Miniprotein binders against Putative transposase y4zB. Designs and how they scored, part 24

Target 1, 356 residues: Putative transposase y4zB, of Sinorhizobium fredii (p55729)
Amino acid sequence: MITTGTPTTRRSAAGTAGADLCPVERCGEPARPGGRLERQQPSPLSPGQRPLADANARRPVAVFAETFGLLAGQLDRQTRREGRAMLRLIDSTPIPLGKLCGWAKSNGRIRGMKMHVVYDPDSDCPRLLDITDANVNDAQIGRTIAIESGATYIFDKGYCHYGWWTAIAEAKAFFVTRPKSNMGLKVVRQRRIKVAEGDGFTVIDDATVRLASKGDSKLPIPLRRLTVKRADGDTITLLTNDRKRPAVAIAALYKGRWQIELLFRWIKQHLKIRSFLGNNDNAVRLQLFAAMIAYALLRIAARLNRITMPILRFTDLVIRCLFERRDIAAIERPPPVNPSHRRPRCSPHQMSFAYV
Below, E stands for the ipSAE of ESMFold2; O stands for the ipSAE of OpenDDE; V2 stands for 0.75 times the mean of E and O plus 0.25 times the DockQ between their complexes.

## First folded at step 12 (miniprotein)

Design k4 (at its last look DockQ between E and O 0.21; V2 from the best seeds 0.00; counts 0 for: pTM E .722 < .8, unsure alone 69.863 < 70)
Fold by OpenDDE base, look of step 12:
Structure k4 (fold): chain B 356 residues (1-356), chain A 81 residues (1-81)
Amino acid sequence: as target 1 above (356 residues)
Amino acid sequence: ESPELAKWLLFAVKLLEAALEKIAKEGDPEKIKEVEKLLRMAARSLEYVEEEGDPEKIQDLREKFDELHKRIDQLLSQIEE
């Protein structure tokens, strides 16, 4: 009879430490409004930066535009030889110049410029359309694109121009966009969804639509409206003139618009925009063109080497090869993850599907 | 740190070199001419980065361009014979 003695848990008395009520000091003094933020004049360029600023001011942006046009044309010829679908992602990115460039216009959110790009995701070829003031409307620049028959133009709601959408349709081209919330669409016919499930989204509605009666004369083309539910629960509406492709394929094309956002992220990451040698319009344009050229060359060179990897992975490997002075023949072999190197916070998971 | 634009161009040029050596084995003059066009474009891009880049890396790039142009000319001549 082994008497298992129950150990008496001594309840130690929790002493009631008196909460001394620290006196609520009346921080009542009204913040004096009057601090004139002295406009810190941009620090004058150091004597060594002046020659560079002046030389960059003299370089013709036209030569870069021509060089970039040749790259774009070469990549586009290759894509056509491969018989791939002609996709044209159209987007713009703000280039914030801040207080350094006193000449830069504001769009109310940023002071700076805006880079307008057409991107072919199949060729990985960006094409610079224009570099404008930050207040220039996307739809104004989008209308300057030469419309290619059979091409599919993918753009956000910023490119809303009914005459341009009509011109795309008349050229036997396609567009995929988001309608503005104020765009009155009338259902003409509900469409059967054969396959609803896509990669990280579900097509929940597919309808043939027209512009509501006050606008029929402004958009005399047959339209299709898709409603797409994303994996995050967000619902987006798509508008297209493509009446033939499966709903999931059209939604996947619009999903692919994130590729141009990767290009813009890359450009902004690698352009030391804050260290412009020359705070002039020309110097900013030159650097933007040079970055676009460098990106295009890297993509072409990767393709010529038969490097088949996601662009982000390629870019990370290139960065590592540049810093580690690794042989290019070893580019396919990721360097051993040295745990001490802070993973560049390009967390692949922060490709949150912020389909803006 | 983000690599400078000159480092990206240098890397692109080295990738074009590695591509050229693969293409040279195939003997395709059209592909060789494609690499030549890309190198000319990289060279033009370098002229614009020259002022902002490390002068040593820019010189290395110029020398690499000259080497690759000579190699292209040799390869094209060997295909025309």
Scores: ipSAE 0.300, ipTM 0.735, lowest interface PAE 1.4, mean pLDDT 71
Fold by ESMFold2, look of step 12:
Structure k4 (fold): chain B 356 residues (1-356), chain A 81 residues (1-81)
Amino acid sequence: as target 1 above (356 residues)
Amino acid sequence: ESPELAKWLLFAVKLLEAALEKIAKEGDPEKIKEVEKLLRMAARSLEYVEEEGDPEKIQDLREKFDELHKRIDQLLSQIEE
């Protein structure tokens, strides 16, 4: 017996190619009879006592999470990595929800959630590690990543965990990070800086260091500390287990972290926190996954059309040339090679993608 | 203003259609099936993104995807000949 008053509804996943490829019907449309347990006769009235909208929101989130995982895996396979350095940017971004979202947790600085991502900038491939309350520690999530031998993991000082750094080194992988301000480091040897000048920065110190510990903390790996003066005059300190790459190359890898911030901005500009039935974290999760799915589909589809420019620059061009402009045939300037928030210009070669 | 996710998903569908046209000339049924899988993922995502949307838009999307899948079946049948 189905006596819930507000029955649980299930979207049909029926299709011709495979279960994950089936269209998903809206709630309330006729659903295919399942082959799963039907609620013909529950003796007690036992609907989920949560509002129906809450239960429905959780099911679509799980479907979207699975869809993104499949797309991310395909994106990796599509963008072959033979002979490339394997880079993995690890970061989190806050999703501030404000006081109007009373269900959101606070970490003392912001009320909301965090999205934790591993990003391969060479393939434009994000992977979601987790979406958490704002008060969850970054290092707790970061160390869940499966370590890939030969890869270089680049993360900020919020990911400080000596056991994880040791595991990276034992897997014959590398990290580049910043030390916490209270981390005691003893200089063991100065290192020669053969090339000090990089793009927008200068390496002013390179040293072999060890953790200044009285025996309670173990970090049984060689450490290297770089001091880098950035063009804006700000000086930063980097820490790595990589003893072979030139200091300027290591600093350039850390500078390349800005690419994950651009990805975060693109994803977050599609967050529209609205609810007719009352917001909860499932609504935010759904929007985050939907944005990541759109990103992955665009990246895969662009590659299938031989579009190899960085995808975030491609989407900027599409916005400026196609979504917001009416006459792209008058555009004469090529896109900037490395634009810093400039208005993009389509080249004639690149405009063909818009009319395909 | 930022384009809605539906616009990006639809643009991805247009790119997939263009890729399908090129892939069909190569006659590789596995690549054609890969594009069909991507189109089904796009369709599922569009239906959820448009959950609060106009029922006419949702029906138009379903008809578009039905046409695309019929085209794909035709391409696969031609290759098996």
Scores: ipSAE 0.584, ipTM 0.867, lowest interface PAE 1.1, mean pLDDT 70
ESMFold2 (binder alone), look of step 12: mean pLDDT 70; pTM 0.573

Design k5 (from d4 with A11L F14M L18A W20E A25L L36F K46E K69E; at its last look DockQ between E and O 0.28; V2 from the best seeds 0.00; counts 0 for: pae E 2.2 > 1.5, pTM E .797 < .8)
Fold by ESMFold2, look of step 12:
Structure k5 (fold): chain B 356 residues (1-356), chain A 80 residues (1-80)
Amino acid sequence: as target 1 above (356 residues)
Amino acid sequence: SPEKIKEVEKLLRMAARALEYVEELGDPELAKWLLFAVKLLEAALEKIAKEGDPEKIQDLREKLDEFHERIDQLLSKLEK
């Protein structure tokens, strides 16, 4: 089969084309079971309806984020001791909130917030950089990252800030990004491509470049431009300060951004932030933190069990076999007058291990 | 094998922090995902049990059992 799961052709997961929209509900067709539970599931208890809602809504997000960052830091120290390069994938996604969240700002298309994430693919540990108003520029948040020498930072063109790129280079770190559409580049010299073929892409150009006007005064670092043709025929341009790694290796690093897209899709599918619930900024932030930790736990635990199935397919199977088992039984038997809890016939552990 | 034991210990600490916030938020869907993650950790621990220090493995089993019971209690409260 050909479902190896390489979503390199997508921009960030913030697009309106959700993966779970169902077009098969046309007029006149027989009723079919199921729809994705994310859209129709009841919300969790309202913060205003629980005795602890006010205290919980005010729990400092900084304490939670600090604890999670310390655990991620412990894994980073182990990676450095093993001599592996540290990768830091940076991206953001809009989190739409309803009109009843009066504190939420609009960016002209949605009213809501934006979640900014740094992801280490080796540890499967996402780290929250910030949750901001929807109109805050990505580069403003990217500049807050403490730059780690030897690390490679991978981000999209929304993170364009020449001073920040210079700081990365001065810290003996690297970046891989895409140039803005209005960024004029002058080729200084062509570079030889020894290995052009990668997994799902081909490097078709590799050049040393400079900014076309006032280049050295604006961005006083060496720049390298790659042109990469993906297997679907789409062509992308990459920009980096890395002059040593082979072009195919640099392109492969950028391809790894799809792991953040999986995180964002998972959060949006399985975390129902109702517009009514979001009338408290702190409660929304805590829900996003808890969802990120749950995703990281599932990713790492699946890896420890040698599950190679893509995470979104894996969690969909868990829902069907563990969470929705009563729906399957109802199809084969008359619906119960008062649905009762049942033990699963398909254990998640047994089902998961079939693919290990 | 020591690396896998350290990862299980890290995941248990992460799960404990997540459960603390899920208990305060009252979020049953996240509680169910946390329960499933714990079941995966139990399975992973049994795969490495014969390779690891038996005393450390038994300590982790006991911690996972306590965590499992705590999530079950939470889900029972939230389903009421």
Scores: ipSAE 0.422, ipTM 0.813, lowest interface PAE 2.2, mean pLDDT 67
Fold by OpenDDE base, look of step 12:
Structure k5 (fold): chain B 356 residues (1-356), chain A 80 residues (1-80)
Amino acid sequence: as target 1 above (356 residues)
Amino acid sequence: SPEKIKEVEKLLRMAARALEYVEELGDPELAKWLLFAVKLLEAALEKIAKEGDPEKIQDLREKLDEFHERIDQLLSKLEK
């Protein structure tokens, strides 16, 4: 007997509370006239700065390019005698130019130029490839390099060009790079890792791979993919045509890519491209060449003195000698690391392994 | 060796050419780097001085002194 209790619908009288429409006073706050960002007109060059800017505009870049080429050629000759592996780090650095360089192109991130360098890490020899607009693609400039047989070219994912990678392989040279995330690779064969542990990294995968697209015609070279776990826990993928070297050795070569960043940091630290030094393409090129000449001279002079320290330690000691007014003899006896001294921004320890 | 002396001489000529640019730029930082490079060349010269032609060593010392004077004048001008 399921008693169907009928719930009584109490009609509660909804009292019509008259919503007093408070008059929305249209506080027409006058739209503050959009503060016309006064285009801070670039402060006119002082009368003394004009002659300098004009001088830098007229100076022939070729003289400095030649001088740099001669210095770079001396650095390279010393190292070739030591029988070291021909390594070629390829990288570019943006040279930001201020709003004063209205002629400078933008890459969407910076307005300015880009310096493209090949660096031999064993020689500490930089070679300038080109100085381009900031919007020029790295792979375009990388393809202008004369491929040396037996050399190993090390570059980031920015240098992705299949025809160039094929040309490196055909020249009996090697490359080590990072594949783009959209690069479809198929495993052909898993490889045995004999030694996984490297200096601050572990090789976790080693495979022979091919391009997954039916266009084997785009990259007709045997490839090898490495997966490397860094000490920080980050994992990177490497791509190489080097089928012979141990996985750890290939990963260590790619690790060495940080050395070119030291050159770029040095250049950027000493290149104060200011409006008064010239705001034209030629002046910027001259400044870059002068900095490269100074760097090459330091490296050669250090070698002549049998200074066999890592470039970082050398540059740190030079900075200390220059800024602390210490004698050159202090290079042989690095001062005790006073922990209270602001580590120079070029401290080796801040070169985190970000590029493995 | 006579080859090292010729190398120092060549490097010093390249440093002098870079200095002309640094003088025109008025960049005290690049000037200090060039000064340091040249002081290293001087130290390299002194290490080989006993093995070299005395006249060539002296000519290189004089060129080093001229380079020092030019840099010191530049730095003095830029510190004012």
Scores: ipSAE 0.455, ipTM 0.830, lowest interface PAE 1.0, mean pLDDT 74
ESMFold2 (binder alone), look of step 12: mean pLDDT 81; pTM 0.743

Design k6 (at its last look DockQ between E and O 0.13; V2 from the best seeds 0.00; counts 0 for: pae O 3.4 > 1.5, pTM E .479 < .8, other shape alone 8.801 > 2.5, unsure alone 56.372 < 70, SAP 105.696 > 70, grease 1436.45 > 1400, placed apart)
Fold by ESMFold2, look of step 12:
Structure k6 (fold): chain B 356 residues (1-356), chain A 120 residues (1-120)
Amino acid sequence: as target 1 above (356 residues)
Amino acid sequence: SPEVWELRKLALELLKAAEELAKKGDPEIAEVAKALLFAARLLSYVAEAGDPELAKWLLLAVKLLEAALKKIAKEGDPEKIQALREALDLFHKLIDALLSEGDPEKLKEALELARKVLEL
């Protein structure tokens, strides 16, 4: 087990709160909105208190979680300095564990855990929200995020929580999501589509809508529904509270959700699930945080070297060269584009909506 | 273990160098030093857990930091840059020892690819 020189043996939650591990939070950038301290908080740790022996066993996890939070904060501050739009992809991925990990809970599909992430695709900047048992609902974790005014949150239909969507709108922030198949919507006004074609998709419909109800509406915010025909797939429906951006721009934001799936694939491809075999919950968390720290280090190193491609693409290219015996001299230019087509995260069967 | 003791000494040296570099206003060199401190913590985990996949990614990060330091060093403090070069060389040797049963030819090819991508 990795031991740092700073954790206290009697603390149960905070690792190295009495010392700054890295002055990186004090460099160069203005304080974040809202008057918060210059220091970034570490990513959320596993909840719960344990006996003193458990607290000592979780000390390395807390140090690693703090380390990742400091590195992710460094990446995020650099993005804000550039003045880019604040995009936040929210998603989770299952981490399957084997039968010998009897301590792991099941959600009926897998036995194991989930990793919940908020990701900024423009800066390639991940933030870990939580690592939970597999049976924890995505919306329970998603609504714990601190809402940043002006940000656009992009998530799948599993993050359906009307109170949270209302809070996003009240904070002058935006969301783009998919409605659940049983969500009844009524068209209030049709909207004109000036530009319908995007990269690999066509916007077919754009409407102001509200929740239909046989009783009363529970979502008191402006809603906009887009219908999008994808070149390689079915028609999908999107919901947003954004009334200003063009329909094609909103659809492009949702299409960009595939980028968090690439991060999840990278982490899972480089984690050896058999290395978790026979380990306790603490050991699995250490391996997941260690992978996230390695990712953050690669991002910092790539930026210092002026790598212009996204680091996920760079890492994928390096892996293919390493394992496929490609001639290194033949790989002289990074890929210029992201994939123009991908399958949606949700099943195509779930893309149909009923109007009532 | 001996590796853990050497990693602790290296991490302390890097922390001292990063703090002094920040005072001199060389923020990119300080960023390299801070990244190496975090890399040392990760290396201790990799050594104890026997995680060769993570060791390969850590080695890639170290080699990219070497390349970055060479580009930065034309204007920095030569003594602190030399200390960082020596620390990176130690990381290389330790990671190579941890990967002794891996395929070092493929890892070297990947790092050469990373250097070519950095040129572009």
Scores: ipSAE 0.322, ipTM 0.648, lowest interface PAE 2.5, mean pLDDT 63
Fold by OpenDDE base, look of step 12:
Structure k6 (fold): chain B 356 residues (1-356), chain A 120 residues (1-120)
Amino acid sequence: as target 1 above (356 residues)
Amino acid sequence: SPEVWELRKLALELLKAAEELAKKGDPEIAEVAKALLFAARLLSYVAEAGDPELAKWLLLAVKLLEAALKKIAKEGDPEKIQALREALDLFHKLIDALLSEGDPEKLKEALELARKVLEL
């Protein structure tokens, strides 16, 4: 009686490694208590707007993209002639779309698109990399940038791609980023901090590091890890391939990333995507390009006017002067504080973010 | 909306300012003034059509270019006048392309002008 023991096939549960899309906690938005940007649902297109919306659906976005690229290139060429450091802030911003954009994908937080920008802080020149679905990964778009030798690329933890960081290093360029929390780094050498104190931060650690895994093959470049304590008491880790610059200078470069966040706030404040130009993908792209072209023209106009103040401040003052029917020659003067118009209290947190 | 009405008023103020600049007899200033007139008309149309936010950005650009023109015209700097003209020309062509019913020739002209302005 040969008892044929049936082998119980243990179904190996293939653990679907849910790619925990680490929520990009942008450390920089104080959650303003729910000022719901009232999703002013874009009104349905009036009958007279339909032809223009349909026209905008058919227009080649490429012409506006190329035109903006050219204008941005003109602004960047001047900064290069001035011998300034080639800084490239890379970031993205979500563009929320209303329910009328039923085609728009969700990233789990918003339905809409994402605008990817390279920003030169010295020229105040934004360059649009791409406009994507809201669910597109920042690191995918960041890898499309032409790497410039001697440039320093500054980006958040969302741009984690080892091959791209290697390519930056091989091009004799630099990057400054935040490592992901799961990035195993091994200290190779502790570095002396000559100057620890910076403007609103202290460098508390500086080390030469390598990837801890047998994957030295995945990131075959010399790395440096900084630990920086901010004035608010928050502690951030920075990762760079820049082995030469002082720790405070590298930390200051990463602090300068806030400038692109100001640009995005300004764009979002003044650019409401409306149904006017259409509610299709192409129309939304055209509106974004047109706004970026308008911004580039404002930079040209500001330069021609010999405006030395930050462009965002100048544009805010001009807007106020225009709508308040003030003399444009008085733009350099902050509008008299109407005491009844509570200055939007830069919440103490918004001022603290200027120091972080 | 009150905002659209204010943008229309500002566009009309630009038209008047550009007309007064065109009377100064300088051919370069007169050319830029014509570009400002065209841009202001397009801005009025954008405002009427119901994108006050885009119109606001474009109006701001035109007002800054107007302010630059007034300074340049006082300073007598021909190179800056030319650079301003080119920027205004590009601006109005882009707006015309944005307002066109998808006219491919207007888009092409805007691109060709953008190339020309940046080859200088």
Scores: ipSAE 0.025, ipTM 0.506, lowest interface PAE 3.4, mean pLDDT 64
ESMFold2 (binder alone), look of step 12: mean pLDDT 56; pTM 0.417

## First folded at step 13 (miniprotein)

Design m1 (from k1 with R17K R20E Y21I; at its last look DockQ between E and O 0.25; V2 from the best seeds 0.47)
Fold by ESMFold2, look of step 13:
Structure m1 (fold): chain B 356 residues (1-356), chain A 80 residues (1-80)
Amino acid sequence: as target 1 above (356 residues)
Amino acid sequence: SPEKIKEVEKALRFAAKLLEIVEEAGDPELAKWLLLAVKLLEAALEKIAKEGDPEKIQDLREKLDEFHERIDQLLSKLEE
């Protein structure tokens, strides 16, 4: 976890369920990506590859995740000094390994991995929580997060675990989620909606509720239910333990989950481009982690240049305009006459796609 | 703007971590994304350079130049 670089949050790992889990390693017993750290060698017929000595020097992804976590901790400390509450978007995505890694494809039982991410949208900082077999339950991994007092955790209905929601509330933290279809809720009282209209949605109901489901499940915390009508006409129901923030602010937090969906889509689109060199487990994990950081960096860089197009469209244009020399010449200036040299550095006055 | 300079500094720290991974993995596509980001940061820094501390701006330019050169050399080697 990125926040594990903060001394107080790292020492709070015992507050999560599943004490045999390591915060920086996969759930269960610590995962070993290539057995005794042995890396799979490339084919003898592969030309132009990095020498085997260089490939055998590869460090585990956990080393890079830990050092990145130190940077994330600095960002968290800055946010706390400014008095801002921390936001944590949590989601997972299946990673299809059939074209990337043959060892996962051949077992038939499980044909892929699942990437679990915690994302801070204010700092544009993604954190790799775990990469697991596709069968691992979302809530099982979500419970491994060190809960930070005052933070708000936003996740989908797949993260339904009443013990974890209770732990979030007891840590004086907040969650925003959606109820499962079979979750029984009873209205305790209606709440006043002072500002109902948000960006692309309207809050049409705000109520204090409690769990009324049958069975042995109990959730001993006050719940708040919002009904939100989106611009496309659909309505959605949100659940939170946050009784303080305005309803439109809570709904906007949940709408902000689109940011992690864009990250996942970007990774999947560009991970396919890197599907060569065989099925080394550490190499796949390293590529996934690097792609996550690259996405965040590109978002920051684009924002600094006031690029207003959607990130997926922007990166598609980059492939066509910047990394394919002939397309750049059709827009700005001719390609260099010496094919062994790169184009000169592009200044702002020479970047054509900045105008969109 | 001191806020924009802080954002450039943050981006440089992200870039440094990504470069460590790219040098380890030898992945030309990740190196190209990193190069794009560095070029965008160079452009952003020059837009704010007149309003910032000249010594800090120059330090950031030198860091970006070093990143640019390392990435370009890596890409040239990997394209062989």
Scores: ipSAE 0.661, ipTM 0.910, lowest interface PAE 1.0, mean pLDDT 70
Fold by OpenDDE base, look of step 13:
Structure m1 (fold): chain B 356 residues (1-356), chain A 80 residues (1-80)
Amino acid sequence: as target 1 above (356 residues)
Amino acid sequence: SPEKIKEVEKALRFAAKLLEIVEEAGDPELAKWLLLAVKLLEAALEKIAKEGDPEKIQDLREKLDEFHERIDQLLSKLEE
């Protein structure tokens, strides 16, 4: 009696590595009135923080601006490898100062300041453009940038200035942005999409466009409109003067804006910029400059250690290591991805509380 | 390499400036970031020490040790 043992075929469950698509925050849906995140009022300065606030008020911001300029300029020089596309991400972040800074202007959403940054993603080097009142328009500060020939400027719809876009084109530079919803564009020619699929997005439309309004004289440059569907299902429109690059490459450049968002997230999370030690303009500026100096210093230090991970990831790991009292030498090894704790199956059965 | 030494020297100039800010601002978070940067520079310097000018490496060690001490003193004062 030959018992034929049937071989149980172990189906290897192919674990679909869910690519954590960084949630690109929807620029411009009105935040649903989601629950009152109680605006944790910035805790009043402890008695020990008052002397420090007063010290910060007396320091000249100019010394730190110069130091940061020297930092940023030299970080950029060492990382400029010949032949890389000169990318310039331009963005701004609001710095909320709350009620304690009565002097701070409001943009209608926050009272505080705004930090304007140019970021080179290839050098991973941020440059502070300016620290302004919260009500200053992004396009006003963006126009102060020296236009570099062959550079590609990547910015959101907040940087809408036709004269500046024309100047970029005239300088033989490129821009990639989002058009405002009220920007009338006329299709001149539909473009063939050779490759539609990109990393976490699909290019669904590519057209040569022009301004449709009597304002053609305001934007006398050839434009291209892309429509990009993200993996999350969101569709975005891009506008560029780059007529040559593949649609997927242009969309990938605009996807790269998440890096500057990570910078701003890092600054806000790790430098507790919500808890300004000073309640004056100078103190706020000093703390922001100190933050940028710290970031640039960590960039140098990371590079010297041959840390190849993005500085934002490095700094996040380091903070975790500092909070977890892990040795800094262990940062070279990414912490083991903690296996997803099995969500406890809430067994549905506990609803049977009988009516007595 | 001479370039890496210059980069450490440069990082130290920035650390000095950040230290000045942190000493006057008494920001314990910035102090922790600075301490981290110094420890990373020390680790970087030891990686360079086998290939670099011994005199320059020693000068950079002494400067890093001074920074470390000043940061530790500052952190101690901020924890009191």
Scores: ipSAE 0.416, ipTM 0.841, lowest interface PAE 1.1, mean pLDDT 71
ESMFold2 (binder alone), look of step 13: mean pLDDT 81; pTM 0.740

